# VH-VL binders against q9umr5, part 96

Target 1, 268 residues: q9umr5
Amino acid sequence: SYKPVIVVHGLFDSSYSFRHLLEYINETHPGTVVTVLDLFDGRESLRPLWEQVQGFREAVVPIMAKAPQGVHLICYSQGGLVCRALLSVMDDHNVDSFISLSSPQMGQYGDTDYLKWLFPTSMRSNLYRICYSPWGQEFSICNYWHDPHHDDLYLNASSFLALINGERDHPNATVWRKNFLRVGHLVLIGGPDDGVITPWQSSFFGFYDANETVLEMEEQLVYLRDSFGLKTLLARGAIVRCPMAGISHTAWHSNRTLYETCIEPWLS

## First folded at step 24 (VH-VL)

Design yk1
Fold by OpenDDE, last read:
Structure yk1 (fold): chain C 268 residues (1-268), chain A 123 residues (1-123), chain B 112 residues (1-112)
Amino acid sequence: as target 1 above (268 residues)
Amino acid sequence: QVQLVQSGAEVKKPGSSVKVSCKASGGTFSDYAISWVRQAPGQGLEYLGEVIPMFHTRNYNKKFKGRVTITADKSTSTAYMELSSLRSEDTAVYYCARTKYDILEGFSDFDYWGQGTMVTVSS
Amino acid sequence: DVVMTQSPLSLPVTLGQPASISCRSSQSLVWSHGNTWLNWFQQRPGQSPRRLIYKVSNRDSGVPDRFSGSGSGTDFTLKISRVEAEDVGVYYCMQGTHEPFTFGQGTKLEIK
């Protein structure tokens, strides 16, 4: 039998977006119990990510308990950050494969249509004034806003991303790292034609420096310091990078080729 | 001026499907979300779901257990609501309504409504 | 789901007199950032609903100042300072804080 699969959706999303993924899994891995968690659907996905983490934790704990052999996580877009945090705070999770599906794992800093849609009167250059305020941090999208030009504000005000990254010192950093390292494989999926994740390399823990030059995972301080276990995971062969071109952000969960190439191999 | 114009009245048999359209004008279609709300004769309002064309996302009231499908066509500025496996209890006026999401200014829930589409389900 | 309870369900009013409608939610409608997504709608006979108030107390454009919204947390009120003939219809409160969005039962305002 196949291990259960748990799916976590993205911003303004719901379980409906994963109907094709469910179909693919059913066809290629018949009998797999797939649970798409219908929590924080729609506008509620704007709630603080820590609140979401708590809610999703309550939902996954019973599933994991019934699957002592282990489970797989497929987490899309914003959901990928929720899942990473989930695995950081859970000392008893049994996740074999954590599949991060086009997630802004290293944060977001883009003047995308999504940003303009949510902030019609603001550009990314000014969003730090909002997102790094106590009020702004009550919105999920600000919880992973990563302004490379205001690093001090990010490090001091980011109540989510900076913490799960271990970029700001906190009492749980060591424990969270230990918990996250329980994962069997970290599968990172994304691509240059995404159009939303900015930079798209964020899905692979790449990100801008102060000059907006994209640096790869191995050049990031979080990797160099192994602050949450990336270096350790890479060293033991637990990180899989699966880039794919020609896929827009809203198509990652509905592309058969992507599924077969990047997702299916890790559903054993 | 902002206007939501819906398709005409429908008469359907039980077990069939109905698809209602809602064409938006007077603004940029992709800047808004379109929701559907129904009202049975002499009854109150019931939320069905929402589509966000910009994000290609859909959210449904789980009460309908997958019978509702909401779609949007940006090229025609039209949203659609399809209800399958129709029952007599589905007889109602169906409304589309517009919502704008703005983190700073706040959400503008249902600031404009369509004229409504009467759907009658009878054997 | 969040239950919205309106009272009264029937509201006969004499022209020129004030009216008040209560709306109670089964749980707090306050978001963590402080916003409260509580709206009031008016539905005149044979017409589509029309939004009167958004975010508890903000009047839409074109809405007379006779209408006012107030409240917090779980208790909200729509008031009409002086009822006019054109105010006849059904009024609904609606919460947009929790999915799925839910409406009150409606309050039917009639002239005595």
Scores: ipSAE 0.930, ipTM 0.958, lowest interface PAE 0.6, mean pLDDT 96
Fold by OpenDDE, fold request of step 25:
Structure yk1 (fold): chain C 268 residues (1-268), chain A 123 residues (1-123), chain B 112 residues (1-112)
Amino acid sequence: as target 1 above (268 residues)
Amino acid sequence: QVQLVQSGAEVKKPGSSVKVSCKASGGTFSDYAISWVRQAPGQGLEYLGEVIPMFHTRNYNKKFKGRVTITADKSTSTAYMELSSLRSEDTAVYYCARTKYDILEGFSDFDYWGQGTMVTVSS
Amino acid sequence: DVVMTQSPLSLPVTLGQPASISCRSSQSLVWSHGNTWLNWFQQRPGQSPRRLIYKVSNRDSGVPDRFSGSGSGTDFTLKISRVEAEDVGVYYCMQGTHEPFTFGQGTKLEIK
């Protein structure tokens, strides 16, 4: 019997976006109980990520309770951050594989079409004025805005990403790290042709320095300090990196080759 | 000027499907979301769902239990609404409407509407 | 789903007199950032709905200033200071705070 799969969607998504993924799972792992959580669909995905984490927690707790052998998480885009936070706050989760599907795990900083769509009168260079305000932090997209040119503002004003990363001291940092380390495997998926996640290496915990040079995961302070357990996970062979070119952001959940190469191996 | 022009009236049998189109002009199609709302004769308005062409995302009113499919074609600036397993209760005027999402300025919910498409379901 | 309750459902008004429509939501329509996605629509006979008010109290372009929206939380009001013949139609409140979006039952405004 296959372990249940829980799917968490991204910004403005719903369960419909994962219809192909469900088909692939059913075909390759028949009998798998797949639950796509229809919470915070559509524009409600703009709600603060901590609010979303709480809602998703309430939904996954019963599922996990019915699956004592463990579950798999597939979390897409913004959902990947929700899931990471979820695993950080849950001291009793039983997640075997956490599959982060093209998620901005180290944050977002790009003048993408998506940004221009949501902020038609703003550029990434000026978004810090909005996103690092108390008002801005009430929007999910600002909760993982990571401006490399305004690190002080990020560290002090980011109410979500900086906290789950352990970049800002908080009373739960040690416990969250312990909880997150309960995961069996962390599967990181993304690619250079994504077009939305910026930089695309953010899906692998890479990110810009102050000169907008992309540094890899192992060069990040959160890794070096093991602030939320990345270094520990890597050391025990629990991190899997699966980069793939030729896939746009909206195709990660529907590409068969990607599924077979990066997702399917971790559903057994 | 912004216009949403919908396809013509439809007469369908129960159990069949109908697909209504909504062509947008006067703006950049991809900058907006397109929603569908219906109105049964002499009744109020009911939300069906939304498509965001830029994000390739769709969101539906769960009341319809998967019978509604909303799509968008950026190349033709046209949105579509397909309703399957038609019932007599689905007889209504179906409207498309535009929404602008702006985090700073707010959401411009249904600032423009199509002229409506009458769908009649009868034996 | 959020239930939007309008009152009255029928509103006969003498020409030149004021009109008031109430809309109550079953849940708060306020987001944590402070915005309230409450809209008012007008539907004249034989026409498509037309948005009059957005975000509780903002008038759309071309909407006469005799229309005004107010309210907060769960209670909202559309007012017409002086009803004109062209105001005949059905008025709907609509919430966009919670999925799925929902409308009030509609208020039919008629001239006495």
Scores: ipSAE 0.933, ipTM 0.959, lowest interface PAE 0.5, mean pLDDT 97
Fold by ESMFold2, last read:
Structure yk1 (fold): chain C 268 residues (1-268), chain A 123 residues (1-123), chain B 112 residues (1-112)
Amino acid sequence: as target 1 above (268 residues)
Amino acid sequence: QVQLVQSGAEVKKPGSSVKVSCKASGGTFSDYAISWVRQAPGQGLEYLGEVIPMFHTRNYNKKFKGRVTITADKSTSTAYMELSSLRSEDTAVYYCARTKYDILEGFSDFDYWGQGTMVTVSS
Amino acid sequence: DVVMTQSPLSLPVTLGQPASISCRSSQSLVWSHGNTWLNWFQQRPGQSPRRLIYKVSNRDSGVPDRFSGSGSGTDFTLKISRVEAEDVGVYYCMQGTHEPFTFGQGTKLEIK
């Protein structure tokens, strides 16, 4: 029998967005119990990410308890950050595959139509003034805003991303690393034509340096210091990278070829 | 001037469906969410859901999940609401309204409304 | 769902006198620092709703300054300092802090 699959949505999403993904799973792996979590839908996806993590934790506990052999997570966009935090804060998770669908794992620094839509009077170069304040950190998009030109402000002000990355010292860092390392596989999915995640390599733990040159995962300080377990996972052979060109941000969960290539093999 | 212009009145039989349009003008269509609200005769207002063209997302009031579909066409600046499996209790005026999601200035909910579309469901 | 309760449901008023409409929510409407998405709408007979007040107390453009909104948390008030004949209609509060968005039952304002 197949392990249960838990799906976590992204910004402004609801469970409706995943109807095609559910269809693909049912066709290829009949009998799989798939739960698309219907929490923090629409406007509520802008609530602080720690608030969302707490709510999603409460929802996944009974699902994991009923599946002693493990579960899989498929987490889209902003939802991939929620899921990574879940893996860190849950002492008792039994996640085998964590499948990250075009998630801004190292943060976001994009001057896209998304930014203009939510912050019409701002640009990526000045959004740090809003996001790196206590007021700004009350909105989810600011919880993973990562301005490579204001790294000290990011490190001091981030209430979420700097903590789950182990970029700022905190008393739970050792426990969170231990918990995260219990995952069986980390499956990273994304691509250059996404159009929203900026840089798109954030989905693979790559990110800008101070010159806006993209450094790959293995060149990042969080990897080199193994702050939350990436180096250990890679050495263990537990990191799967599945890039795919030609897919826009809104199409990752509704592309059958992407599902068959990057997702289906990990849904044991 | 900002305008939301809706399609004309409909008379429908139980079990059928209806699709109401809402054409926006006087602003940039993709800058807004478009929501649908209904009002049964002599009754108050009831929210159905919204579509956000920029994010290609939809969010529905769970009371209508499975029966309501809200869509948008950026090329024509038009939003649509389709309600299926109609019952006599669905007789109402259906309105579209818009929201601006400005984080810094605050959300501006339903600042403009369409003129309303009467949908009558009779057997 | 968040229940929005208006009082009174019927409000007969003498021209030139003040009017006050109460709106109470079943949950706090505070989202974040300084943000509460509580709105007031007016629906004149035979017309679409028109927004009067957004974010508790901000008056829309073209709304006379005799209209004011106030409140916090779960309790909110719309006041009309001096009622005029054009104010006849039904007034609704609406919350946008919690999904789904919900409206009060409406308050019908009539001239005595």
Scores: ipSAE 0.796, ipTM 0.885, lowest interface PAE 0.8, mean pLDDT 92

Design yk10
Fold by OpenDDE, fold request of step 25:
Structure yk10 (fold): chain C 268 residues (1-268), chain A 123 residues (1-123), chain B 112 residues (1-112)
Amino acid sequence: as target 1 above (268 residues)
Amino acid sequence: QVQLVQSGAEVKKPGSSVKVSCKASGGTFSDYAISWVRQAPGQGLEYLGEVIPMFHTRNYNKKFKGRVTITADKSTSTAYMELSSLRSEDTAVYYCARTKYDILEGFSDFDYWGQGTMVTVSS
Amino acid sequence: DVVMTQSPLSLPVTLGQPASISCRSSQSLVWSHGNTFLNWFQQRPGQSPRRLIYKVSNRDSGVPDRFSGSGSGTDFTLKISRVEAEDVGVYYCMQGTHEPLTFGQGTKLEIK
């Protein structure tokens, strides 16, 4: 039998967004028990990510307990960060494949339509004033805001991304790294035509330097220091990068070709 | 001026489906979320769900157990609400309403409403 | 789901006199960032609901200053300082802090 699949949604999403994904899984892997976690749906997805991590943890623990052979995680957009944090805080998870589906794994920094929608009166250049305040950190979208021009503020004020990345020292860094390294495979999915994840390479742990030049994962300090295990995972062949062009942000979970190429191989 | 104009009254049989439209004007459709709220005769208001055209996301009141489908067409600035497996208790006036999400200002829920669409379910 | 409880459900008022409606939520409506999404709506006979108050105490444009909202946490109040004939209708509180959004039962305001 196939291992159970747990799906975690993104910002303002719900289980409805994954109806096509469920169909694809059912067709290609009949009998797979797929659970789309309907937690923090809609506007609730704006709640602090640590709060979400706790809620999702409570939901996945019983699922994992019933699946001693392991489970697969498919985590979309903001959900990818939730899942990474989840795997960091759980010392007993049994995740075989962690599929990060167009997630801003190294954070977000862009004047996208999404940003303008959420912050109608702000630009990315001044969002640091909001997001790196204690008040701003009460919103999920600020929990992974990564301003390359205000690195000190990011490192000191980011209460989520900087911590799970091990960019700021904290007492759980070593344990979180150990926990995260329990994952069998880390499957990173994203692409240049996403239109929301900015830069799109963030889905592959790439990100801007101070000059807004995109550096790859292997050039990132978190990789070089192996602060949460990326270098170790890569060394043991546990990281899979699956870039795909021609897919908009809202289509990653509904594209059949993407599913067959980047998701399906890791559900067996 | 902002207006939400809904489709006309519907009479349906039990077990059938109804689809109500809500056309928005006077603002940028994609800047807002559209929600649906219904009101049975002589009763209160009940939230059905929401669509965010910009994000292509939908969220539903789980009470309806998948019977509600909310969609949006940005090209026509129109939102739709479809309710399937109709029952007599689904007889109500259905409203669309606009919501503005702003992290700084907060959520501005239902600042404008449609005129309502009466849906009657009877044998 | 968050249960919104209004009181009274029926409110007969003499013209020119004040009115007060209570709304209680089954859990706190305060977000961690401090906002409280409690709204008040007015529905006149035969009309669509109209928002009067948002975020506990903010009046919408065009709403007379005789309407005021107050409260915190789980206890909220809508007040009308001097009831006018046009105020006849049903008033609803609504919370937007928790999914799904939920309304109070409604308070029917009538003139004695």
Scores: ipSAE 0.933, ipTM 0.960, lowest interface PAE 0.5, mean pLDDT 97
Fold by ESMFold2, fold request of step 25:
Structure yk10 (fold): chain C 268 residues (1-268), chain A 123 residues (1-123), chain B 112 residues (1-112)
Amino acid sequence: as target 1 above (268 residues)
Amino acid sequence: QVQLVQSGAEVKKPGSSVKVSCKASGGTFSDYAISWVRQAPGQGLEYLGEVIPMFHTRNYNKKFKGRVTITADKSTSTAYMELSSLRSEDTAVYYCARTKYDILEGFSDFDYWGQGTMVTVSS
Amino acid sequence: DVVMTQSPLSLPVTLGQPASISCRSSQSLVWSHGNTFLNWFQQRPGQSPRRLIYKVSNRDSGVPDRFSGSGSGTDFTLKISRVEAEDVGVYYCMQGTHEPLTFGQGTKLEIK
């Protein structure tokens, strides 16, 4: 029988958003137990990411306990950040494949329709004033806001992303790195036509420098210093990069070709 | 000037489906979530779910999972609610209403409502 | 689901006198500092609901100043300082902090 699959949704999602993904898994891996975690649905997806990590941790513990041979994670959009935090904070997780489905792993810095929808009177250039305040950090989107022009504010104020990236010192950094490195494979999925994740290369641990030039994963300081284990994981041959053009942000979990190419091979 | 106009009353037999429309005007349709709320005769208000046209997301009250479908057509500024496997207890007035999600100002729920659509399910 | 409990369910009132409606939630409605998504709606006979109050105490435009909202956490109150004939109808509280959104049972306000 196949390893259980745990799905963690993104902003404004619910289990309904993954109905096609569930269908694809049932067709190719019949009998697989797939759980879409039905927590922090709809507007509750805006709650602080550490609150979401706590709730998802409680939900995954019994699933992992019933599957001693391991589980897979498929984590979409901001859900990929929740999942990466889970991999770090859980001393005894048994995740084989962590499948990151267009997640802002190095953060977000874009005037997308999504940003305008939530912040109608703000722009990316001035959002640091809201997001890098204690009030702003009570909302999930600000927990991964990454303004390349205010790096000192990001490093001091980020309650989530700077910590899980190992960009700010904290007492658990060594343990979190050790825990993250127990994952079997890190499968990174995303593409240039996403339209929400900005830069889209954030899904592959790429991000802007101060001139808004995209530096790829291997050029990032967090990779070079191996702060949470990316360099070690790549050297082990455990990082899979699966870019695909032509897919918008809301279509990653409903595209059969994407599933067959980037997800299906990793659902042992 | 903001207006939500719903389709007309319907009489349905048990086991059938109904689809109610809600056309928005006087604002940018994609800036809002559209929710559906029902009210059985002589009873209170009950939330069914929402659609967010901008993101193509839907979130349904668990009580109606599997029977309700809420959709939006951005090109016509129209939201739809379809309820299947109708029962006599589904007899109600069905309303659409809108929400503005705004992190800085806070959520603004149901500042405008449609006129309501009576759905009668009679055996 | 968050249960919203209104009291009283029936509220006969003399014209010109104050009225008060209580709404209690089964969970805190606080989202963040300064944000509590508790709303009040009025439904006149034969009409759609109309929002009166949002975020506990903010009056919508066009709502008379005799309506006020207050409360915190789990306990909320709608007050009408002097009831007028046009105030007849059913009043609902609604919480927007937790999914699914839920309403109180309604309070029918009538003139004695």
Scores: ipSAE 0.764, ipTM 0.874, lowest interface PAE 1.1, mean pLDDT 92
Fold by ESMFold2, fold request of step 25:
Structure yk10 (fold): chain C 268 residues (1-268), chain A 123 residues (1-123), chain B 112 residues (1-112)
Amino acid sequence: as target 1 above (268 residues)
Amino acid sequence: QVQLVQSGAEVKKPGSSVKVSCKASGGTFSDYAISWVRQAPGQGLEYLGEVIPMFHTRNYNKKFKGRVTITADKSTSTAYMELSSLRSEDTAVYYCARTKYDILEGFSDFDYWGQGTMVTVSS
Amino acid sequence: DVVMTQSPLSLPVTLGQPASISCRSSQSLVWSHGNTFLNWFQQRPGQSPRRLIYKVSNRDSGVPDRFSGSGSGTDFTLKISRVEAEDVGVYYCMQGTHEPLTFGQGTKLEIK
């Protein structure tokens, strides 16, 4: 039988967003127990990511306990950051495949219509003033805002991303790294036509330097220092990179070719 | 001026469906969420759910899960609410209303409402 | 669901006198540190609801100064300093902090 699949949604999502993904799984892996976690739906997806991590942890524990051979995670958009934090804080997780579906793993610096929708009077060049304050950190999008031109402020103010990336020293760094490294596979999915995640290479642990030149995962300090286990995972062949062009941010979970190429192989 | 204009009154039989429209004008349709709220005769207000055209997302009050469908058409600046398997208890005025999700200023819920659409379910 | 409880449910008032409506939530409406999404709506007879107050105490444009909102956490109040004939209607509180959004039962304000 197939390992159970747990799905963690993104910003403003609900279980309806994953109806096509569920159909694909049922077709190719009949009998798989798939749970789309209906937590922090709608506006509650803007709550601090640590609150979301706590709530999702409580929901996944009984599912993992009922599946001693392991589970898979499919985590979309900001849900991929929730899932990565779960892998770090849970010393008892049994996740085989962590499938990160267009998630801003190294942060977000997009001056898109989506940013303006949430911050109508701000631009990406000045949002650091809001996001890198205690007030701003109470909202999820600010928990992964990463301004490459104010990296010192990011490193000091981020209550979430800088910590789970090991970009700032903290007392749990060793334990979180140990826990994260228990994952079987890290499957990174994203593409240049996403239109929301900026740079789109954030989904592959790439990000801007101060000149807005994208440095890929292997050029990032967090990889080179192996601060939370990326270098170790890559060395043991546990990182899968599956980029795909032509897919917009809202279509990753409803594209059959993407599913067959990037997701299906990892749901054993 | 912002205006939300709804479709006309409906009389329906039990077991059927109703679809109410809400056309927005006087603002940018994609800047807002459109929510649906109902009011049974002589009763209070009950939230059904929302659609967010910009994100292509829907979020429903779990009380109505499986019976309500809320959609949006950006090209016509129109939101729709469909309620299926109608019962007598669904007799109500159905309103659309909008929300602005502004992180800095806070959520601005239901600053504008449609005129309401009476849906009567009778055998 | 967060339960919103209004008191009184029926409020007869003499013209020119003050009125006060209480709204209590079953859990805190504080989002986190800086925002409490508690709103007040007025529904005049035969009309759609109209927002009066947002974020506890902020009046919407065109709302007379005689309306004020206050409160914190779980306890909130709408006050009308001197009731006028145009104030007849039903008043609802609503919370926007938790999904699903929920309303109080309504308070019917009438002139004695």
Scores: ipSAE 0.788, ipTM 0.882, lowest interface PAE 1.1, mean pLDDT 92

